# Ledger of designs, part 208: VH-VL binders against NAD kinase (nadK)

Target 1, 268 residues: NAD kinase (nadK), of Syntrophomonas wolfei subsp. wolfei (q0aze0)
Amino acid sequence: MKIILVNNRFKENTEKKAQEIAGQLSALNVEVIIDNGLDEPYAGTVDFIMVLGGDGTMLRAARRYGQRAIPVLGVNMGTVGFLSNIEINELAEYLPLILREEYSLEARMMLEVAVFQQQSLLTRVFCLNELLLRSNSPRMLSFALEISGQKLEPYRGDGLIVSTTTGSTAYSLSAGGPIADPQLDAFIVTPVASHIINKRPLVVSPEREISLHLLEEREAIIGIDGQIKMDFGAENRVLIKRAPHPLLMVNLKAKPFFTSIDRSLQRQ
Key: E = the ipSAE of ESMFold2; O = the ipSAE of OpenDDE; V2 = 0.75 times the mean of E and O plus 0.25 times the DockQ between their complexes.

## First folded at step 14 (VH-VL)

Design EE8 (from EE1 with light chain S28G D93E; framework fv_oberotatug; at its last look DockQ between E and O 0.65; V2 from the best seeds 0.68)
Fold by OpenDDE, look of step 14:
Structure EE8 (fold): chain C 268 residues (1-268), chain A 123 residues (1-123), chain B 107 residues (1-107)
Amino acid sequence: as target 1 above (268 residues)
Amino acid sequence: EVQLVESGGGLVKPGGSLRLSCAASGFTFSNAWMSWVRQAPGKGLEWVGRIKSKIDGGTTNYAAPVQGRFTISRDDSKNTLYLQMNSLKTEDTAVYYCTTVPRYGYFLAFDIWGQGTLVTVSS
Amino acid sequence: DVQMTQSPSSLSASVGDRVTITCRASQGISRYLSWYQQRPGKAPNLLIYKASNLESGVPSRFSGSGSGTDFTLTISTLQPEDFATYYCQQSYERPWTFGQGTKVEIK
């Protein structure tokens, strides 16, 4: 068995723990690769990904490895979030199940985000939470939203969020988007401070494609999962689709989403 | 109401074959790991084998005494679990129970049991 | 294979008694131990999972404890319906194995 331990090099406690766990796994004849974000994603085949940290680390892991259909376990290290399944102090207890593949999986839809300049592809990214288009100035943006070729009325506001159902409890929620069942596949399209006060979020079929572009020469920014940032101008377009593969999240513990949502949201 | 109902048991000669069925209702069958457990007359419980849900790979595992002779399969569209028993031996005589492993709990405990079906292997 | 050994194999008790059944694993199985009750002519019923968690619908007079190799099922106050055979089962590794059973009989 080969396992990737994903941690955050900027958090010393996760680095230390990754080393400890790596030692333990090695003693069990498990091959271990540590990914602290410093290097490029490991390109070889692996059987399991263990994410040590909070939601941010999970998002990074999802972007780096999510398209590879590898089981991903979130191990929380004292943070509050929605993407971890077990606590670090529980790992020893569940490790035998992991090594013996006695776990279940939960498929989470991801976004495929493609950013273009004219007809040229600048970048393609898979992400678990959301794409954010926002103004890079105090002025509002004017931008076009197209869904499956249907052109909506121009949007005016600070920006727009396109999120997965997983991402519905992230920035989209802060912008007034609905909380979505993570077992549901859908796009959540949430306006950010629209000039139209009653501009409502949209729940869109995962079968559809979403396109965004600016309608005026204005400086904007594309944000992905709150971790990737890039400039976005009038010459750029973004195309959002459902990723061809979901993130396979390992489920070792029952986590009732709706019964714990209030507590989780209050802690954030 | 959650329910498992086994069927297909009966008398068979050594070397013969038999196919058991387990009809599930009252829960999302497709998400459940399923197992067969048997109990010889007057004896204890013996795990026979397990099949995972499709989303978890649908893989099967068997106890050594039945490995190579028994096959577990499932039809999620029919909410039915199967146990194909070939090359039956007298020691395979037992009540065969269909069981479930709770999803999301992963305690690997059998929380739901059918009432069992008797398989008798005798010349 | 992990061998599960129950003690005792049988016991006699009266209604109202405190009953304790022990299960020992041949190797460490953490807390992956379940307890079942089987009445004559009936299928087993899950009582305790993961060593100490009471299954829904099971009376609170049943409790489980232990970790590693030694586990205990306790019936605080034996009721008439509790006369049955009890089995422990490990799910630490395949093949999943059961104890030989403990028959609780009326004294």
Scores: ipSAE 0.778, ipTM 0.888, lowest interface PAE 0.7, mean pLDDT 93
Fold by ESMFold2, look of step 14:
Structure EE8 (fold): chain C 268 residues (1-268), chain A 123 residues (1-123), chain B 107 residues (1-107)
Amino acid sequence: as target 1 above (268 residues)
Amino acid sequence: EVQLVESGGGLVKPGGSLRLSCAASGFTFSNAWMSWVRQAPGKGLEWVGRIKSKIDGGTTNYAAPVQGRFTISRDDSKNTLYLQMNSLKTEDTAVYYCTTVPRYGYFLAFDIWGQGTLVTVSS
Amino acid sequence: DVQMTQSPSSLSASVGDRVTITCRASQGISRYLSWYQQRPGKAPNLLIYKASNLESGVPSRFSGSGSGTDFTLTISTLQPEDFATYYCQQSYERPWTFGQGTKVEIK
């Protein structure tokens, strides 16, 4: 068995713990690849991904590996968020389930984001939480939203969020979007400081394609999961659709989403 | 109430085939992992095999004595678990129990059991 | 395969006695151990999971302990309905295996 062990060397002593865990796994004849964020993603085939850290480290793992249809386990090393399943001090007890593949999976929809300059593809990225379009100046944006070729009335404001249901508790929530059940597949489209009162958040079928472009020359940014930033201007457009594969999250313990919403948000 | 009811047991000759059914009620069958456990007359318990939910991959695992001869399947629309038993041997004579395996918190214990159905393999 | 050995194979006890049944695994199984009760002519039912967790509806006179290779089921005050055969079962690795059983008889 071969696993990727994902950590962030600058957060919560995850590097030291990653080395300890890698040693334990190697003693069990498990091949371990450590991804601490310094190098390019591992390109080879693996059976399992273990993320040591909080939601931010999980987001990076999802962007790097989420389209490979590999089980991903979040192991919390501090304050529990929305994407960790077990605590680090429980890992040894749960290892038999992990190593023998005796675990449940929960599929989490991801976004596929393609950014174009005119007709040329600039980049394609996958994300777990959201795409943010926002102004990069004090000036408002004027922009167009199309859903499966259907043009909505123009938007004017600070920007727009297109999130998954998993992302509904992230930046979308701060902008006034609903909390969504992460078991649902949907886009949640949330305006950011809209000056048009009838531009309410939309919940959109995952089968739709969403397109955004500016209607006038402005400095804007596309943000991905709050961790990647790209310049965005009048010559650009972005196409957003459901990614080919969901993130396959491993569940070893029940995580009661609805009864823990307030407590989980307070710990962000 | 949670309930598992096995059926399809009976007398069959060596080399024959038999299909067992387990009707489930009182829980979300499509989320459940299911197992078969058998008990030869006057003997102890023996795990036969397990099937995961389709969302968890739908994979099956079998004990060595039945590998290649028995097939576990499920029909989530009918809330029914099946055990297809081929190339039966006299040592397959047992009461066959349908069980659930909780996905969380039980470390793969068998929490719910049916009352069993008797399979007798003899000439 | 992990082999599970129960001791004793049978015992006789009176109502009110403290009964102890042991289960030994041929290798370490952490806390991947469960206990079952099978009354005569009935299906088994789960008593204990994760070595020490009492299943819902099981009387508190039953308890389990142990980790690694050695495990114990205790009935603190034996009742008439407790005569049955008791099985341990490991779930650490497939094939999941049971002990040979311990028959508890009322004398």
Scores: ipSAE 0.610, ipTM 0.835, lowest interface PAE 2.0, mean pLDDT 91
ESMFold2 (binder alone), look of step 14: mean pLDDT 93; pTM 0.947

Design GG1 (from W1 with heavy chain L101T; framework fv_patritumab; at its last look DockQ between E and O 0.83; V2 from the best seeds 0.79)
Fold by OpenDDE, look of step 14:
Structure GG1 (fold): chain C 268 residues (1-268), chain A 121 residues (1-121), chain B 113 residues (1-113)
Amino acid sequence: as target 1 above (268 residues)
Amino acid sequence: QVQLQQWGAGLLKPSETLSLTCAVYGGSFSGYYWSWIRQPPGKGLEWIGEIYHEGSTNYNPSLKSRVTISVETSKNQFSLKLSSVTAADTAVYYCAREGFTHWTPYGMDVWGRGTLVTVSS
Amino acid sequence: DIEMTQSPDSLAVSLGERATINCRSSQSVLYRSFNKNYLAWYQQNPGQPPKLLIYWASTRESGVPDRFSGSGSGTDFTLTISSLQAEDVAVYYCQQYYTTPRTFGQGTKVEIK
């Protein structure tokens, strides 16, 4: 068995714990790769990914490895979030199950975000939570939203969020988006401070495609999961689709999502 | 190792339609843009167009009215059609893959051997 | 369209000497967010397809000798062969992949003096 441990090098406690766990796993004849974000994602074949930390670390892991159909386990290390399954102090208890592959998997839809310079692809990003389009100035943006070829009325506001159901409890929620069942595949399109006071979020089928572009010569920003930032101007287009592969989240411990929402949100 | 094999008629008369096919071996067809490029004898390179594995296309505006690029994913093949050919279309035609790293394109990293197409009356 | 212009059209260099090829784009091909120039260099031998040498303006493709290097940013780029070898006799092309249509320079023929 080969396992990747994903942690955050900027958090000393996670680094130390990763090394400790790596030692323990090695003693059990498990090959371990530690990914603290310093290097490029490990390109070799692996059987399991453990994410040590909070939601931010999980999001990074998802972007780095989510397209490889590898089971990903979130191990919380004292942070409040929605993406961890077990606590670090529970790892020893569940480790035998992990090694025997006695766990269930929950498929979480990811976004495929393609950014274009005119018609030329600049890059693609796969992400677990959301894409954010926002103004790079105190001024509102004017931008076009198209869903499956249907052009909506122009948006005017600070920005727009396109989120997965997983991301519904992230920035989309802060912007007034609905909380979505993570077992549901859907896009959530949430306006950010629209000039139309009652502009409502949209729940969109995962089978549809979403396109965004600016309607004016201004600079904006594309944000991915709150961690990646890209400049976005009048010459750019973004296309959002359901990623071809979901993130396979390991479910060792049943967590009642809806009954835990209030507790999780209050702790943030 | 990824390799491209291409084939098609190498001799055409004016007004006929050029038809070439490129097949991908030894690698994934999905996730890439696939391009056609041509080179007249003794001249430089001209990008004709590209197709994504899903079927979306981009064409050179200079040839757009005459060019059709199609894909057959089940065969890992993509094709070029150029209608109403003239002597000016005489060239070596290459299929190529636009490679990517971290899902970002970085150039044409794999090329076919090329097919000479001569347009003569 | 972004026009690519190379200079010179032909270059004769003695074996072991430095060869320098310039490429200019009519528009910037720098994507500032990534700090990457969407610029590639190709080598083409007679009867062969082009071969990718450099991408992102300065990164060597796998298997490319160290004597090849790319530099520049924005609109001005340079391919340098630090010590010309006999096998380096070829036509070299720059290419932008920042926008469509993809465009190539007119090519530079490198010969041995």
Scores: ipSAE 0.888, ipTM 0.952, lowest interface PAE 0.5, mean pLDDT 94
Fold by ESMFold2, look of step 14:
Structure GG1 (fold): chain C 268 residues (1-268), chain A 121 residues (1-121), chain B 113 residues (1-113)
Amino acid sequence: as target 1 above (268 residues)
Amino acid sequence: QVQLQQWGAGLLKPSETLSLTCAVYGGSFSGYYWSWIRQPPGKGLEWIGEIYHEGSTNYNPSLKSRVTISVETSKNQFSLKLSSVTAADTAVYYCAREGFTHWTPYGMDVWGRGTLVTVSS
Amino acid sequence: DIEMTQSPDSLAVSLGERATINCRSSQSVLYRSFNKNYLAWYQQNPGQPPKLLIYWASTRESGVPDRFSGSGSGTDFTLTISSLQAEDVAVYYCQQYYTTPRTFGQGTKVEIK
């Protein structure tokens, strides 16, 4: 059995725990590959991915490994989030179940985001939560949204979010988007500070293709999961589709999604 | 190891249509752009066009009116048709894969062996 | 279209000496967001298809000897063979993949002097 152990090297406590857990797994004859973010993603065959950290570390793991159809377990390291399943102090209790593959999987839709220079592909990246298009200046953007070739009336404002249902509780929520059950597959398209009255959030079939481009020369940014930043200008276009494979999240312990929403909503 | 095997007619008369096929073995067809490139004898390389596995194409403007690239996904194949050929179309024709890793493209990392196509004069 | 110009067209270098090939693009091929130049170098031996040597301007493809190196950014690029071997006699092409059409330099023939 081979496991990738994903941690955040910028946080010393996660590095120490990663080494400790790697030792425990090695003692059980489990081959361990540590991914601390310094190297290219491990390219070889692997059976399981264990993410040590919060939602940010899970987002990175999803971008690196989510298209490989490998079970991914989120292990919380003390900061409560939406994407962890168990706490670090519970890992020893659940480890036998992990090794025997006695767990269920939740499929979580991912986005495939392709950025073009005119017709030429510059990058193709995957994300779990959202793509953000935003202005990189005090000036608002004027931009076009197309859904499966259908042109909507132009947008004017600070930007736009295209999120998964998993991402509905992230930036999309702050921008006024709906909370979505992560068991549903959909795009959620949420305007950011729109100057156009009729631009409400849209819930869109995952079978659609979403395209964005600027209508005026402006400096803009494409953000991916709040972690990847790409310049975006009038010469560029972005195409957003459902990714070929969902993230396969391991479920060992019931996750109280609707209770977590309640806690977050009370701040509103 | 990804391998490309190409075939098609090697001798044509002016005004005929050039038709070549390239098959992909030992790797994924999905997720890549697939290209055709030609090289006249003793001359440099000219990109003809590319196709993504789901069918979208980009063509060299100099050839666009005469070129069609298509895919047959069930067979992991893509093909080139170049209509109304002349002696100027005599060249070795290559198929190639546009390499892609860590979210970005990198050069054409796998090439077919080439097919010499001669257009009589 | 991005025009790719190589210099020189032909180069004769003594065995074991340095060979240097220059490539200039008419427009920048740097994707600034990822700090990657979409510039490749190919080697073509007689009777063979081109072989990828260098991508992203300076990254060696797997199996390419370390005597091959690439440098440069934006519009000006260099392929260097630090110690020419007999097997390196070939035509070398630079190629941009930042825009379509994809374009190649005219090629540089490297020979032993």
Scores: ipSAE 0.670, ipTM 0.856, lowest interface PAE 1.8, mean pLDDT 90
ESMFold2 (binder alone), look of step 14: mean pLDDT 93; pTM 0.956

Design GG4 (from R16 with heavy chain L101T, light chain F34Y; framework fv_patritumab; at its last look DockQ between E and O 0.92; V2 from the best seeds 0.00; counts 0 for: pae E 2.2 > 2)
Fold by ESMFold2, look of step 14:
Parts: C-alpha cells; structure tokens; sequence
Structure GG4 (fold): chain C 268 residues (1-268), chain A 121 residues (1-121), chain B 113 residues (1-113)
C-alpha cells in the first residue's frame, strides 16, 4: 500500500507530524510519499492520500491529486474547517480502518478551468471551491457570461464567482451566494458588487459550460481557490466545466453538514 | 511508449477529398489536443488544425473552409478530411500529440511517421 | 497570426564547433503568469518526422543530449548546439504554441563544413 502525506511546511505545524506519521506507517509496511508543497506533485500511482492541515492544504491536495480518483482523507491539526473528517489525535484510533479500507467515500464536484489566449490554451487547472474573476484596478469590469452558448446580458461590477457546491461556503457566500449541500453537483454563479441590480446568483446544472471574457480593456485577475492568481485581459477567455473526476473524500466519522454550518463558518 | 499510427489514401485526383486517420497506442487519448501538420516536398511545416478529445477544434484560417478534423474517442482515433484538393495540397501529412503536463502545454511531443499524399495534375 | 522568423536559413559548421540558430516571433509568446515562453524547437532528419528538442524555450525534452540548449524570452530565442556531431545534420524549426494558428519558423538547415 502506498500513501501520500500532504502537508504545509510552514502552516498548521504539520511537517514534523507528517514525519512521525510516516514512521508509524512504515513500521506497518506502508510506503509513504511526503508532499509538503515544495516539489512537483508525485507522479507515481498511490492508493490513498492523507492531508494534514486545514481547508487550504486540502484545496492544494485537490488541485494536485483530485483527478486521480484516489481516496483523500482530511486530518485536522488544530482548527476545524469544512473539509477535514477526523482530528489528528483520533488518527491512531482510525488507522486500522484506513488500512483495511473500511470507510465510505463522498464525491465532491470539482471545476475544470481552462484559460485561453483567443482560442489557444494557456493553462488548464482544477479546483475544489471556486474561480473568481475580479478587477485589478479601481475601475469596474464589463464582462460577458455565456452558459452553454446562451449569452446573458453583460455584467458590470467588481467581478464574478463561479463556485462548486463545496465552495458555496467560501467567497461565494461572502458575495451573497447561497449555501449549497456539498453532495449536490452544480455551479453557483455569484456576481461581486454588481452595478446592475437584476443580476442575481444563479445555480446551474453541472452539465453546462460556462464562458467568461472581458468586453473592454481592463486589468483583471482570475483567482483559483483563493490560492492561485492569474492575470486576465481583453484577449483572454476562460471556459469552466465540471471536472472529469470528483474529489473522493474519505468518510470515517459522521460529520453532519447542516447542524455544524454556523460553527464551521465562525472558525473559517 | 506512446505511438501514433496513420493511414489513408496517398494518391488523389484534383477536387477529391483527402482523408487520413491516426490511431493512438500505448497512452491516454483523453486530456490532449491532437494535431495535423503537413509539409510540402522540400518545404517547411504548416499546422492544419487540432482537436481536443471531446471534439472541439481549432483550424488554420488559411484552410478552415476545406478542413474537418474529427475524433472517435472509443477507438482512440482522430481523422483529417481536406476537401477540393489541388496540386498545392501535395505534402507529407503528420499527426501529432500536443504535449501537456501539470497545467501547461509544451509542444508536439509525439509524431506519426507521416503519409505522403500526392495530388495528380 | 504570430509570424516566426528564423536566421540563418542555412549554416555550415565544423564538427565539434558551436552552431547557433535564432528565432524571432512577431508577438510575445510569454505567458507571464507562469513565466513560461510557449516556444518549442524541433529537429527533423531527412525522411523522418520532426522530433521535439526544447520546450518552454529552454527545457530539454527527455533523451535530448546536453549539447542542445535553448534560451531567450518574449520574442527573441536561440537554439545552440555546443559541439556539433554528425547526427545533428538536420533541419531545425522553432514553433510557437501561445496562440492559434500554431506557426513554425521557415527552418534552418545545419550542415557539416
């Protein structure tokens, strides 16, 4: 059995704990690869991914490994977020179940985000929470949104968020979007400070294709999961689709979403 | 490891349609753009167009009115049709994979052996 | 369209000596967000398909000898063969993949003097 341990060397105090856990797993004849974020993602096949840290570390793991259809377990190291399943002090208790594969999986939709220079692919990334389009200047953006070839009336404002249901509790929520059940597959399209009052958040079928481009020359930025920033200009467009594979989150411990929502948001 | 095998008619008359097929072996078809490139005898390379595994295409504007590229994903194949050929379409035609790693494209890393297509005059 | 211009059209170089090929694009091929130039170099031996040598302007493809190196950024690029070998006699092409249509330089023929 081969496992990746994902941590952040400078966040959540996870580096030493990852080495400790790797030692424990090696004693059980489990091969361990440590991914602390410094190097390229491990390219070989693995059976399981363990994320040590908070939601930010899980977002990075999802971007790196989410399309491989490998079980991913979130292990919280201090503060509870939306994406951890167990606490670090519970790991020893659950480790036998992990090794025997006695757990269920919860699928979480991911976005496939492709940025183009006209029709030429510049990059394709996957994300768990959201894409943010926003102005990088004091001026408002004027931009076009298309959903499966259907052109909406132009948007004008600070930007737009295209989120998964998992991302509904992140930037989308702060911009006025709904909280969505993360078991649903959908896009949530949330305007940011729209100048046009009748532009409401949209909940969109995961089968749709969403396209964005600027209608006038402005400095803009695309943000991915609040962690990646890309310049975006009038010559660019972005296409957003459901990713081919969901993130497969391991469920060892019941974590009821709706009864915990207020407390989880306060810790965010 | 990844190999491209290509086939199709090599001798055409003017006004006929060129038709070539490329099959992908030893690797993934999904997640890549697949290209056709041609090279007239003794001349340079001309990109014809590309297709993504789900079917979206980009064509060279100089050929767009005559070119169709299509996929058969279940067979890991893509094909080129070029209508209304003339002697100027005589060339070696190559299929190729546009390389992609992590989040970034990096050029055409796998090529077919080429098919000489001659248009008689 | 981004036009790609190579110089020289041909060159003759003694075995073991340096060969230098220049490529200029009519527009920048740098994706600044990743600091990567979407520029590739290919080698084509007679009767063979092109072979990828260099991508992202300066990264060698797997199996390419260390004597091949690429440099440059934005619009001006160079392929260098530090010590020409007999098997390096070929035509070399630069190619941009920053926008469509994809475009190639006209080629540079390298011969032994």
Amino acid sequence: as target 1 above (268 residues)
Amino acid sequence: QVQLQQWGAGLLKPSETLSLTCAVYGGSFSGYYWSWIRQPPGKGLEWIGEIYHEGSTNYNPSLKSRVTISVETSKNQFSLKLSSVTAADTAVYYCAREGFTHWTPYGMDVWGRGTLVTVSS
Amino acid sequence: DIEMTQSPDSLAVSLGERATINCRSSQSVLYSSYNKNYLAWYQQNPGQPPKLLIYWASTRESGVPDRFSGSGSGTDFTLTISSLQAEDVAVYYCQQYYTTPRTFGQGTKVEIK
Scores: ipSAE 0.581, ipTM 0.823, lowest interface PAE 2.2, mean pLDDT 90
Fold by OpenDDE, look of step 14:
Structure GG4 (fold): chain C 268 residues (1-268), chain A 121 residues (1-121), chain B 113 residues (1-113)
Amino acid sequence: as target 1 above (268 residues)
Amino acid sequence: QVQLQQWGAGLLKPSETLSLTCAVYGGSFSGYYWSWIRQPPGKGLEWIGEIYHEGSTNYNPSLKSRVTISVETSKNQFSLKLSSVTAADTAVYYCAREGFTHWTPYGMDVWGRGTLVTVSS
Amino acid sequence: DIEMTQSPDSLAVSLGERATINCRSSQSVLYSSYNKNYLAWYQQNPGQPPKLLIYWASTRESGVPDRFSGSGSGTDFTLTISSLQAEDVAVYYCQQYYTTPRTFGQGTKVEIK
């Protein structure tokens, strides 16, 4: 068995724990690769990914490895979030199950975000939570939203969020989006401070494609999961689709999503 | 190792339709843009167009009205059709893959051997 | 369309000497977000397809000798062969892949002096 441990090098506690866990796994004849974000994603084949930290670390892990259809376990290390399954102090208890592959998987839809210069692809990004389009100035944006070829009325506001159901409890929620069942595949399209006061979020089928572009010569940015920033101008287009592969999240411990929402939100 | 094999008629008369096919071996067809490029004898390279594995296309505006690129994913093949050919279309035609790293394009990393197409009355 | 212009059209260099080819784009091919120039260099031998040498203006493709290097940013780029070898006799092309249509320079023929 080969496992990647994903942690955050900027958090010393996660680094130390990663080394400790790596030692324990090695003693059990498990090959371990540690990914603290310093290097490029490990390109070799692996059987399991263990994410040590909070939601931010999980999001990074998802972007780096989510397209590879590898089971991903979130191990919380004292943070409040929605993406961890077990606590670090529970790892020893569940480790035998992990090694025997006695766990269930929950498929979480990811976004495929393609950024274009006119019609030329610049880059693609797969992400677990959301894409954010926002103004790079105090001025409002004017942009076009197209869903499966249907052009909506122009949007005016600070920006727009396109989120997965997983991401519905992230920035989309702060912007007034609905909380979505993570077992549901859907896009959540949430306006950010729209000039139209009553502009409502949209729940969109995962089978549809979402396209965004600016209607004015202004500077904007695209944010991915709150961690990646890209410039976005009038010459750019973004196309959002369901990623071809979901993130396979390991479910060792049942966590009641809806009953835990209030608790989690109160702590944030 | 990924390789491209291409085939089609190499001799055409004016007003006929050029038809070439390129097949991909030894690698994934999905996730890539596939291009056609041509080179007249003794001249430079001209990009004709590209197709994504899902079927979306981009064409050179200079040829758009006459060019059709199609894909057959089940066979890992894509094809070029150029209608109403003239002597000016005489060239070596190449199929190529636009490679990517970290899902970012970085150029044509794999090429077919080329097919000479001569348009003569 | 982004026009690519190479200079010179032909270059004769002695064996072991430096060869320098310039390429200019009519528009910037720099993607600021990634700080990468969408510019590639190709080598083409007679009767063969082009071979990718350099991508992102300065990164060597796998298997390309160290004597090949790319530099530049924005609109001005340079391919350098630090010590010309006999096998380096070829036509070299720059190409932008920042926008469609993809466009190539007119090519530079490198010969041995």
Scores: ipSAE 0.884, ipTM 0.947, lowest interface PAE 0.5, mean pLDDT 94
ESMFold2 (binder alone), look of step 14: mean pLDDT 93; pTM 0.956

